# VH-VL binders against Vacuolar sorting protein 39 (VPS39), part 9

Target 1, 267 residues: Vacuolar sorting protein 39 (VPS39), of Arabidopsis thaliana (Mouse-ear cress) (q8l5y0r16to282)
Amino acid sequence: PARIDAVESYGSKLFAGCYDGSLRIYSPPESSASDPSELHQETYVLEKTVAGFSKKPIVAMEVLASRELLLSLSESIAFHGLPNLETVAVITKAKGANAYSWDDRRGFLCFSRQKRVCVFKHDGGGGFVEVRDYGVPDTVKSISWCGENICLGIKKEYVILNTANGTLSEVFPSGRVAPPLVISLPSGELILGKENIGVFVDQNGKLLQTERICWSEAPTSIVIQNPYAIALLPRRVEVRLLRSPYPLIQTIVLQNIRRLVKSNNAV

## First folded at step 2 (VH-VL)

Design re13 (framework fv_recibokibart)
Fold by ESMFold2-Fast, scan of step 2:
Structure re13 (fold): chain C 267 residues (1-267), chain A 126 residues (1-126), chain B 108 residues (1-108)
Amino acid sequence: as target 1 above (267 residues)
Amino acid sequence: QVQLVQSGAEVKKPGASVKVSCKASGYTFTGYYMHWAKQAPGQGLEWIGEINPNSGGTNYNQKFQGRVTMTRDTSISTAYMELSRLRSDDTAVYYCARLTYYYDTSGHYVEYFQHWGQGTLVTVSS
Amino acid sequence: QIVLTQSPGTLSLSPGERATLSCRASQSVSSSYLHWYQQKPGQAPRLWIYGASSRATGIPDRFSGSGSGTDFTLTISRLEPEDFATYYCQQYGSSPLTFGQGTKLEIK
C-alpha cells in the first residue's frame, strides 16, 4: 500500500499526503440510521488520487480554513485553493525547507532551510510577500511562532528569534536524546521538549510553571488536540490530559508510525 | 524555609531491596521536581533520576533503569526511591535534591540543585 | 552522555594562595547549565556557583567562575581555611545529568 506521511481534515473529508508525492482524498463512510451495529464499522473510502501533486514526498499539510487554502510542505511550500486544489502560490525560496509555522491571525508564514529562517506574509489577494530573512547558527529542527517572535529548536538549544532586530535569546538546552520540539498552544504559550518532558513557557521564553508533562520516553512528535497532548514515542503513542497533573489517559501500541498530525475537522 | 529530611541508614543483604524516603517541607511539594543522586564511598556524585511529584512521572538514568522505582505521597509531602536486586557496589550515600529554577536578567532559563537532603547511607553486605 | 573531567584530582595549597580548578566537558555545554558544588566530608553538596559565573547566595567574593563551550574554571583568589573541600562541576544541559569526579582542595 501507499505510504502516507501527512494527514489533514477538510470538512468531512481526509487528505493524505504520500511518500510518492501524490495527494489522496478520502470521503467519510455512509451513515446507517437503521442498524446500530454499523455505527462502529466506519471506514473512509478513497475518492480521488491527485498523482503528481508533488515530485517529492508530502511531509506536512495544513488546512487554512479561514483562507480556503491548503498548505503543503514537500520540495517547497505550496498553497492550493480549496476545494478544487488549484495552485495559488509556490514559495520558491522554501525549496529544501524542513520546518514551518503558520500564524493564522496575522497571515504570516515562517520556515527554515539550511541555516536561514524566512518570513512571508499573505497579502490577502492569494499571493505571498517576503518580509525578512534571518541567519541562524545551525540547522533548525523545530520552529513555531510565539506572538511576534519565533521560537527555534536549534541543535541542542531553544532560542527566541526577535523578528524586529534578528537577535537570538537562549531559553534552555533541548537535551541530547530527543530532537528539540516546539509546540504552540492556542493561548500563545509554548511547550518545549526536553528529553522525555514538556516544559511550559510564555511567548518570551519565560518559564510559566514548575509543573511539566512527563512522557515514558522521549517523543519525536507532539500534537495538541484540546484537551489532550498526544506524543509519538518509540512504538507507541501516549495521550495525556493537557491539565495539571497531566495524567496518562491512554497508550496506543503501534507497529509502524512516522508522524502525528492535528485534525481540524475530523468526523 | 525549605527542608528535605531523609530516612535513616540501612544495612541490606545482596539481592534485597531498599526504600529511602525524603520528606519535604517549607514549599509546595507538587511544584518542584525531586531528584536522586548516589555517592559511593570516596567517590563523586552520580545522578539516578527524577520524579514529578504532581504527576508521579519519572525519568531514570539508563544505568539504574529496571532496578530503580521512584514514587511519592502528596498527602505527606514525601518522595521515595526504591532500589532492588542490591549489589555490593550499591553501597553509597543516597541524596534527594529539589530542583530550583531561575530566569536571569537576560531571560536565560537556569536549573540547579539548591536544596539537598542530608543523605542516607545504604550498606550492602552479607 | 556528557563526561565532565575535573583537573587536578587533588590540589595541595596553603591558605593565602590562589586556586584554579578546571572542568572540561566532552561536548559543548551552555554556560547557563554548568554549576559548581562544594562538599565537605559527611555533608551534602552545597550549590556554590550556578550558570558558570554566578555566585550562590552567601558565597564570598573571592570565588569566581568562568568559561564557555567545553572549558570551565572555578577560581579562589585567596584561600581561607574553610575553603578546603571537594568541588564538583555539574551539567544540566542533557540527560543523563552528570557530575565531574571532583577536585579535592587540601592543605599542603
Scores: ipSAE 0.000, ipTM 0.403, lowest interface PAE 17.5, mean pLDDT 83

Design re14 (framework fv_recibokibart)
Fold by ESMFold2-Fast, scan of step 2:
Structure re14 (fold): chain C 267 residues (1-267), chain A 125 residues (1-125), chain B 108 residues (1-108)
Amino acid sequence: as target 1 above (267 residues)
Amino acid sequence: QVQLVQSGAEVKKPGASVKVSCKASGYTFTDYYMHWAKQAPGQGLEWIGEINPDSGGTNYNQKFQGRVTMTRDTSISTAYMELSRLRSDDTAVYYCARDQYGYDDFDTYSGMDVWGQGTLVTVSS
Amino acid sequence: QIVLTQSPGTLSLSPGERATLSCRASQSVSSSYLHWYQQKPGQAPRLWIYDASSRATGIPDRFSGSGSGTDFTLTISRLEPEDFATYYCQQYDSSPYTFGQGTKLEIK
């Protein structure tokens, strides 16, 4: 069946980005279900398949609700208008990009491509303009905005890229076995992965606290759904409260899941 | 040579407060968290709390919350623990200890690797 | 809070013998956050084993740590006179961080 690499929510619908380059849209069960236990048992139904949405696998997606845009990472980074999915912009310089981060407040996009980090700005309309292009010493494995700076996970270390002057400041060495993970929190602070632990740092890469999130194994992906931290481990997902002492709330045993996606929530 | 040197023994009356100091040397003081622990005579160790010397942020064991205050002075690389409203069961050796939670040595130890020599606090009337 | 229970409370052995010290947690503790300390009378504790099984710098290879979940063990394969001391396990998994009550290793 369909290999799904990215999932995102838009209003009541689910969007699934597929390895074949198609976008699949799922609609919720009938709206008369108001019992919370019934909602836990709900099944989404395939509403639409957008064939040819991308020529390459869709590896990441994010709904930018305040801008009515869908961001997708595939061969490059593209923006589609919501709800109709008309193409608004394609960032041709993002061809071959492997990771990105979106700052919704400022309208800033950063992405990594080979040994470069590029910054673009949304102009409030349909346009994106290049702000800056920075050289970095190795391939970036994880990237996130941290205030006005950018935190990068590269081969051997975490660094903070100062966007005003282009300098790199070392934070600490990344783990030996697990890939580096940089996760932004709503507060502007970061969680950095090191083997099986999550370490809290501020926007400048300074350690914030001794308490760490302790996963049972090294995660390959972490998403924050406040108040939860959700980690993808080799054969399970762990859900922890994002509050000291970060207790384990739920474990989900898995087969054949490759990534987790952060979703927007309607209030 | 990494070293923590604590202030000398103190004798206090019940109801008084005591402030113990811990002077760090041989490393960057602000790069490592500092812990405080209590050991009553003939008893085991009890964790009191921790301080981030860079930010001044603290986390206390709830058993001591409301009576303990941890501070630091970065200009002299010194951490302080003040315990108020002293009782006879506060008679103990108090230790400061460095956490290996730091930028460069994060891989070396996950425990408290450097300890002060201890400060004996005696509470008696 | 997590309670660490060490057994035995006192272990009387002769130099040359094998020592096995146990630490049992009331709740599961990640092995990455279980540590052992050695303390001699009148001295501060010293970090001995960290992350359940890793020897601290300078600690002889006759010492080994093992275990996971709720059951952890410190083993000394062949006791030397300088090994007679009190050993404490400590969990760093959740606040408040706690120590076991200690196992006193004494000469028979």
Scores: ipSAE 0.000, ipTM 0.395, lowest interface PAE 16.8, mean pLDDT 83

Design re15 (framework fv_recibokibart)
Fold by ESMFold2-Fast, scan of step 2:
Structure re15 (fold): chain C 267 residues (1-267), chain A 125 residues (1-125), chain B 108 residues (1-108)
Amino acid sequence: as target 1 above (267 residues)
Amino acid sequence: QVQLVQSGAEVKKPGASVKVSCKASGYTFTGYYMHWAKQAPGQGLEWIGEINPNSGGTNYNQKFQGRVTMTRDTSISTAYMELSRLRSDDTAVYYCARGLRYSSGWYEVGYFDYWGQGTLVTVSS
Amino acid sequence: QIVLTQSPGTLSLSPGERATLSCRASQSVSSSYLHWYQQKPGQAPRLWIYGASSRATGIPDRFSGSGSGTDFTLTISRLEPEDFATYYCQQYGSSPLTFGQGTKLEIK
């Protein structure tokens, strides 16, 4: 009965973050009963409900497999040890954070809270240490690491925050109607949303003129699942191959879908 | 709603000083720089300088250096600009404007998205 | 300091006409750092175009900005009565921050 706002895979299991603040853990079916002429029907089984996981809705979560941690965004940003979900750290400075990005290679977290961008580093001992705190001109709508820099979507523009000196460099306007979207690629490049197009930029915000994805409509969410880019549009999902010329592979008509979530251990 | 509300018009004699206030509301006061600009009657805009309300750090246009002092009071979200040794050519409307934080001497992309209503300062003999 | 020169100083046109306003910089300015403000008599300036080409919130699409390097242009494709005002270009790229002297659009 609980409304699910975030989903993430961990091994063979699914974690579901709920509006009531609970975390639900689902396991694959123990055995698939089959008939010789019938398709298998598979259903994940609720294994466990962690009722006291968070006091606020769980709006995002990410399995950090290399560190055996679960990152969750709810009232604040919290880290739980895997597989037992013991609380390892709560970033109290992230209370009211509205967006975050994790750099798995360096172990760096950045998040936005009100009109500030904060950077923390995982110290390898299970703890997190504050590195920097930057002021920004407006509420950050989207955020992502881009190399050692941070790309921000603020109201109707994209900017690159240089973490060494704190300077902001405008990339280009995000468009008039759709909110900004900043998406990291494995290559270190970014996809920035502008109306119905995805524009490629490097880690310094320099435009790559010949490489664009054209969505059928302005997406509200984009997930990269190599080799695919998956975009949520007003009444459908578009799956495109993440290779120039970025052809449409599949269109899925969906009902009542609010947001796509990345699955790190799927399949 | 973001608002910048400035103090009322002033009439001063040459050689006096004037202190203009700019009260901010509707946003985190320490998250943005406050800039000041001058506009003489019938003339264009001239940048005077900026203050970081978080640190109190200031940068002034060299034309006004030595005569201008910018301060702030974070408890009441108010910025101040004091101009001393007033001359007749200081007669102008003075505006406060919200802008991007200037951090370490490097230039940041920024623009003035909200302005105060202006304060007329008249310097007459 | 970077000097911004706007031309013409005054532009007299009728509603329905196209307006083209020029801003020339004494040295190259990144497009990201060039902005336009509109000011009506007795009012504070208002952000109109930022980053040379991006309309600020609420600005009608008849307004467009363009340019790079030292030459920037604000274009109004079809003037409306409420568009008659003074327009200032500004650079935010280097200290001291500077404005052009303004172009006044007035009814012919």
Scores: ipSAE 0.000, ipTM 0.360, lowest interface PAE 22.4, mean pLDDT 82

Design re16 (framework fv_recibokibart)
Fold by ESMFold2-Fast, scan of step 2:
Structure re16 (fold): chain C 267 residues (1-267), chain A 123 residues (1-123), chain B 108 residues (1-108)
Amino acid sequence: as target 1 above (267 residues)
Amino acid sequence: QVQLVQSGAEVKKPGASVKVSCKASGYTFTDYYMHWAKQAPGQGLEWIGEINPDSGGTNYNQKFQGRVTMTRDTSISTAYMELSRLRSDDTAVYYCVRDTYEFWGSDYPLDYWGQGTLVTVSS
Amino acid sequence: QIVLTQSPGTLSLSPGERATLSCRASQSVSSSYLHWYQQKPGQAPRLWIYDASSRATGIPDRFSGSGSGTDFTLTISRLEPEDFATYYCQQYDSSPYTFGQGTKLEIK
């Protein structure tokens, strides 16, 4: 079978981004899985293979439901129209990008490549216009919009990038063992990963409270799907309720899962 | 210096309620969760619940749910635990405890316990 | 809920000897949320080891913690008279947070 590197839900279907650059669309016989991370535990039927969707492995995907677009990160960042997957735009400057964040309200895209952070704006006519390009001191491992600014997880620390003047403000040191993770919440607040905990901070990087999410091991990926916080740990997924004290709800043993992605499926 | 000072011993009859206080000093009261733990005579420790002093949000051990209420007053840096419908097996020392983890910085987490409050339920 | 079982319940040793205290969890506990407390009669418990292996401030280096998953150990390499107390392990990984029943270290 094909190696799957990215999974995203669209309506009742699952989209799987593959290492060979193909996009595979799966459907259950009667209903869709509510959580794409359960793909390996479900009996999904392959409905369609879009060969040549990308020339490189598809490493991330996100359905932008309010805009009827599929965002994909592969060789670059591309936008495809839903449901037919026609190419709408390709951000050629994002060639070699390793992380991105989308601000749906403003139509702003930010992404990182090497030691640069670039910002583009959707022009409303299907195109994208470059807004700014910032230098940063180290390779960005995780990135998210936080209001008008950008929170970055780099090798040794979390920083807030002020988009008006390009200055960086330290939030706190990142963990030693696990990669830094920046997760945005609809409220504009952030969850920052440090070792095996998730820390809540406001959009300026200020600690909101001592309330925390405690994982059994340091996660490599965290996804928020209200009311759950879902973390990818070594060879398993841990699902915790997104309410203090964040109790463990479910442990899912999964094989060959490399990334978790937020689903558009409602409760 | 960080200190947690609890109210004095109480003697109550079965069916009554008791409210224990815990006054914090030496740190920013709203920055750390406050927990409550029970220790019956000659027995081990049992977690009752926790309160976020900033938001007032609480989480209780199901064993005590429905009988315990935790509150705080930020103006005097004091946390409270009220236990209602007291039974003989509620006779215990009750401790307030500051969260053992500091979220900001690289320093070691600090653990601070109150001195304990003996609650005796007598028939 | 996660049940923590400590063994032995009572450990009788002489000053100068090595003590090994065990804490076993009914399911996996992250080492970042396994802590040890010391309690002397009439006193509140005191944090001794946090995150399975890190000594709290002021705790002598003769104390060490180790373990992961379901098996954790507190070791005292050379007992001093002030070390005789009851030791509790505690998990802070999932609610309800639980303590072991304690190991009482007493003078032989």
Scores: ipSAE 0.000, ipTM 0.388, lowest interface PAE 16.2, mean pLDDT 82

Design re2 (framework fv_recibokibart)
Fold by ESMFold2-Fast, scan of step 2:
Structure re2 (fold): chain C 267 residues (1-267), chain A 125 residues (1-125), chain B 108 residues (1-108)
Amino acid sequence: as target 1 above (267 residues)
Amino acid sequence: QVQLVQSGAEVKKPGASVKVSCKASGYTFTDYYMHWAKQAPGQGLEWIGEINPDSGGTNYNQKFQGRVTMTRDTSISTAYMELSRLRSDDTAVYYCARDSEYDILTGYEEYFDYWGQGTLVTVSS
Amino acid sequence: QIVLTQSPGTLSLSPGERATLSCRASQSVSSSYLHWYQQKPGQAPRLWIYDASSRATGIPDRFSGSGSGTDFTLTISRLEPEDFATYYCQQYDSSPYTFGQGTKLEIK
């Protein structure tokens, strides 16, 4: 069976990005939701396999519903039109990119590649235009938009990259064992990981509150689905309420899950 | 007044194990990571690894991975480093050192602010 | 791993003179993670300068640290007898954390 590294919803369908570079599309069984005489479990069925979608594993995907585009991260960052998956754009400069962040309101993409952070803007006509290219002192491990600025997790520190002048301002040191993790909130505020602790900062890296989210172990990824924060921990997922004191709502034991990605599809 | 007091000198044969202790006082033991470093005679310092006294979580220098085990006992504010399958080149002074103050909200600089007096371990046949 | 190379290995000077100790990293180290320790014979190391340039508590003004990237310097403006010791630079930028081989400051 295919090893799945990324999952994203698109309407009622599921897109699965595979280690072999294929994209698999799954559809639910014919919906008969209001049939009171039948009791059955939904089973997603493979509708289509797009072989050769990428020559490298597909490690992340995001549906940009307002633009009818699928963003994928594999050997590079590519955009495909929905629903037919025609290639719209491939960001050649993103070859070897390891992390990205999308600002849906402004149509801005930022990504990291080795020791560079690049910003592109969706031009509305299906293309992407390079805005800026910034040098950073180390490989970026985590990246997120924070208002007009970009927050970066690099080695042992979190920094705010000022996009107007390219200056870096240290926020605080990241964890010693756990890799850095930057999560943006709809408000423009951030949650920064430090070991098993989530710390709240504003778009300039200033601390907002003394209360923290305490995960039972250091997460490798976090997805915000208001009112919940969903964290991928070793061999499990923790669901916490995004309200002090951030109580644990659910623990889900999962197998064969490598990362979580926020879906922009609601229907 | 922070103090780290280590156990006394040890003489071991090749292949044996040694367990060095580091007793902390003058601060909240579980609030600061504890590190261990090796200094061979006439040489510089080499980092061995670290332990979080609160969780018991450890991170070791790969050079010592498989031979070193770090533990702690919070009831007596004591950290331990055990080194197994001793070789002649393990002859050294071993130090425990406290990581700098950790403000969990901001994080502080990561440096070794207090050190134990050292424990000489001699490995000889 | 990041290798820190200190120079000179031994520096022979007299009290009252200026000392300059160098630490060079094999790759870039953030100044926030470059520290200096002093060690006297038979004693444990003691934190001296942290974050490349900040003096630890109780360290005299005659000591200053500077540098960024791969090149860092510890300077002693006017040596006092008690300053003769071995100084180690250390990086905490990436695991495994590493120390330089030390510069021994000895009386001429």
Scores: ipSAE 0.000, ipTM 0.413, lowest interface PAE 14.6, mean pLDDT 83

Design re3 (framework fv_recibokibart)
Fold by ESMFold2-Fast, scan of step 2:
Structure re3 (fold): chain C 267 residues (1-267), chain A 124 residues (1-124), chain B 108 residues (1-108)
Amino acid sequence: as target 1 above (267 residues)
Amino acid sequence: QVQLVQSGAEVKKPGASVKVSCKASGYTFTDYYMHWAKQAPGQGLEWIGEINPDSGGTNYNQKFQGRVTMTRDTSISTAYMELSRLRSDDTAVYYCARDYSEWFGEDSYYFDYWGQGTLVTVSS
Amino acid sequence: QIVLTQSPGTLSLSPGERATLSCRASQSVSSSYLHWYQQKPGQAPRLWIYDASSRATGIPDRFSGSGSGTDFTLTISRLEPEDFATYYCQQYDSSPYTFGQGTKLEIK
C-alpha cells in the first residue's frame, strides 16, 4: 500500500501527497438517491495519480483557495495552479526546508531550513520575492505566523521572532523529550506543545488561559479540525474537543502510521 | 555517558582526500548539531563547519568551502568530515564536537563534548 | 568574521598566584555566546566557562568568568598545578564561529 504523508481537500476532491513523491487525487462517488434499500457511506475513489509530482516525499500540502494555488512541501516549496496543477513557482531557497507557515491575508510565506528562517511575499502575478532571511541559534522544529511575527519551536524552547529587527524573545522552554509543536488556531491564537500538554498563548506568547489540553502521551503531530484537536500519539490517535476541559472524544488505535495530515482542511 | 569516538590517525600525500569519522553514543544522535574544528601543530583552534544530523544540512567556514564535505549516517550514529585536495598546511588534529543549547534558560549554545581528535599528516 | 584576541599569549606564574586572562572581540558579542575552553597538551579541549560567567559541571569555584560587549575575562583566584594549560575563548554569536588564539598558562 502507498504511504500517504499529506492530505488536503479541494472542492469535493481529496489530494493525497505520498512518500514516493506522487500526488493522488480522489473523488467521492455520488451516493445513490434512487435506491433507499442500499445505503452506502461515501467512499473516495482514486481518480488520478500524478506520478513524479515530486522526487521526494510530499510531507505537507495546503490549498490556497483564494489564490487558486496548491502549496506543497517536498524537496522544496512549490506552488501549483488549480485546478490544472501547472507549476507556478518553486522557491529555490526552500530546498531542504523542513517546516513552513502561510499567512493568507498578507500573502507571506515563512519557512525554516537548518538554522535559517526565510520570508517571501506573493507578488500577485504568480511570483514570490524574498523579504528577509534570519539566523536562528538552532534548527527550527515547528513554525507559525503570529500576527506580523513568527513563533518558532527550536531546540529546547519556544521563541517569538520579531520580523522588524530580527530579535528573539523566549516564550517558555519546550519539553525535554517531546519535540516542539507550534499549532495555529483559526482565532489567531497558538497552541504550544510541552510533553503531553498543550498550552494556549496569544500572538505575543502571553498565556491566554490556565487550563491545558492533556494528551495521554506526548504527540508527534497535532492537527486542528475545528472544533477538534487531533493528535498522533504512539500507536494511536486522540481526538479532543477544543473546549474546556478538553475532553477525549475518540481514540483510534493505529498500526504502521508515521504522521498525521498537516493541512488546514485535514481530517 | 556521552561519548564521541573518532577514527585513527591518517597519513596522506598532497592532493589526496581524507575522511574522518566521529561515532556518537549515550544520547539521541539526531538531537544535537555536530561541529568540526582544526588544530594545526602548535596552533589554536579553527572552526571548520557544522552538520545537522537530523536533516543532513551543513554550514561551512568560507575558508574550507569547496574542499570540505560533512555527512552523517543516522543508522550507526556516525558523522563524517571529508577534506579534499590536501595541502601540507592541512596537517592538524581534527576534532568533532557536540553542539548543546541550555535547557530552561536564556539562549546559550556551546560545544559540550569533544571527540579525542584525529591526527591527519600531509607529507610527500 | 568576529576576531577574538587573547592576551597575554603566554602567562608565566607560580602555584598560589592569581591569573587574569583577557579576550577582546572585534565587535560586540552577547555574553550568552562567549565561552572558554581548557586544553592540556595531547588532549581535546574541554568546556570550562559558558555564557561568559557560568562554570561548567565539575569546574572549581576558583575559576570565574566576567565581561560583556567586547571585553571578557577569565580569572583564576589561586592557581593549582592542574590549572596550567592553554585557555581559548570562543564566540557563537555569528558564523563563522571563532576561537581566540589561546593563552598558555605555564609554570614559572
Scores: ipSAE 0.000, ipTM 0.389, lowest interface PAE 17.9, mean pLDDT 83

Design re4 (framework fv_recibokibart)
Fold by ESMFold2-Fast, scan of step 2:
Structure re4 (fold): chain C 267 residues (1-267), chain A 125 residues (1-125), chain B 108 residues (1-108)
Amino acid sequence: as target 1 above (267 residues)
Amino acid sequence: QVQLVQSGAEVKKPGASVKVSCKASGYTFTDYYMHWAKQAPGQGLEWIGEINPDSGGTNYNQKFQGRVTMTRDTSISTAYMELSRLRSDDTAVYYCARGYYDDSGYYPEDWFDPWGQGTLVTVSS
Amino acid sequence: QIVLTQSPGTLSLSPGERATLSCRASQSVSSSYLHWYQQKPGQAPRLWIYDASSRATGIPDRFSGSGSGTDFTLTISRLEPEDFATYYCQQYDSSPYTFGQGTKLEIK
């Protein structure tokens, strides 16, 4: 098998972004009557390989269903039309970008590249227009929209970037060993990673509650798949319920997994 | 200047325990995993395990599980590896090494840099 | 566990010659998790090439790494006297992390 770095669902199909830059499309098995006393094995079948989709590894993908677009992060950020995957736009300024966040309601894209945060807006016709470019004091490790502002995990701290005036407000230190993680919730609240703990803050970075999610080790990636929080830890995945007291539901031991992504969030 | 300095050579009898230290300087000790590796005379390198110096969490190679214990003291930026129930085939140079990762976004893509100078442990009767 | 087999075990060459060192994995290893270290007698290993092809800081451009899947190569285009040492490949793709047995470069 090819090395897969990103997975995203599109209808009944799976899109897999590969290290060789290809996009692979998998279809589910044919529907058929199942015998409940027998082993049920669901096997997705490779339907199509789009070679040359990107020149570099595809490290993140997101289906923007309301806009019929596929967003991909590889050498740069690209948008392809669905279902045919024709190239709609390539954000050349995002060359070397390491993280992004999409605001579906407003049609805003933000991404980080070294010590810069750039904002683009979807014009509704398929094009993207640069809105703003902000300087930040250190390399951004994690990024997410939080209302009209942007929350950044930089080096050892979390900050809120005010998009109207470009000011930065400190939230708290991100921890020492694990990379910072900024995860948006449908409510507009954020979960911020600190070592093995997930801390809840509002869209202005204000601490919300004393209860927190406690992982067995510091995660390198967290995705929210309501009602679950799924964390990639060294050598395993932990699934927790997103309700106090955030109980552990499942532990999965994995080989060679690099990143967790969901339909509306990439790390 | 980033460096790792290990404790001096040890001579032990079979059945004894040995505790090797690795003192870090020139970087934030708690920001990177510390790894330990074994090199028997005239042979290659073998990974023993790792410790997260911030949390104290450890992961050991199954070959050494039950005989190895890794700890750290953050107040003096020092990691320790203790190997118990020593056998003659534990005679080796033991290295600590920092699990360095580039800030380029593919964590964990660790490589070992720097390495300590090594500690020779001789097990003989 | 992934076994890394290096060949040859010993390579005898003269300064000025090209050296090619092989590392073969028992199963596929991502190039992002394959690294090379140089070790001289009485010294600790030193990072030489990381992510299969990236030279570590200070490593001369006569050294290059390449490969993917199960086959990886370290090449020295024109040997200098200081290049004679033992070279180890290492994988960080899956635990336990493993090293090859080493290729010793020696003067002919």
Scores: ipSAE 0.000, ipTM 0.397, lowest interface PAE 17.2, mean pLDDT 83

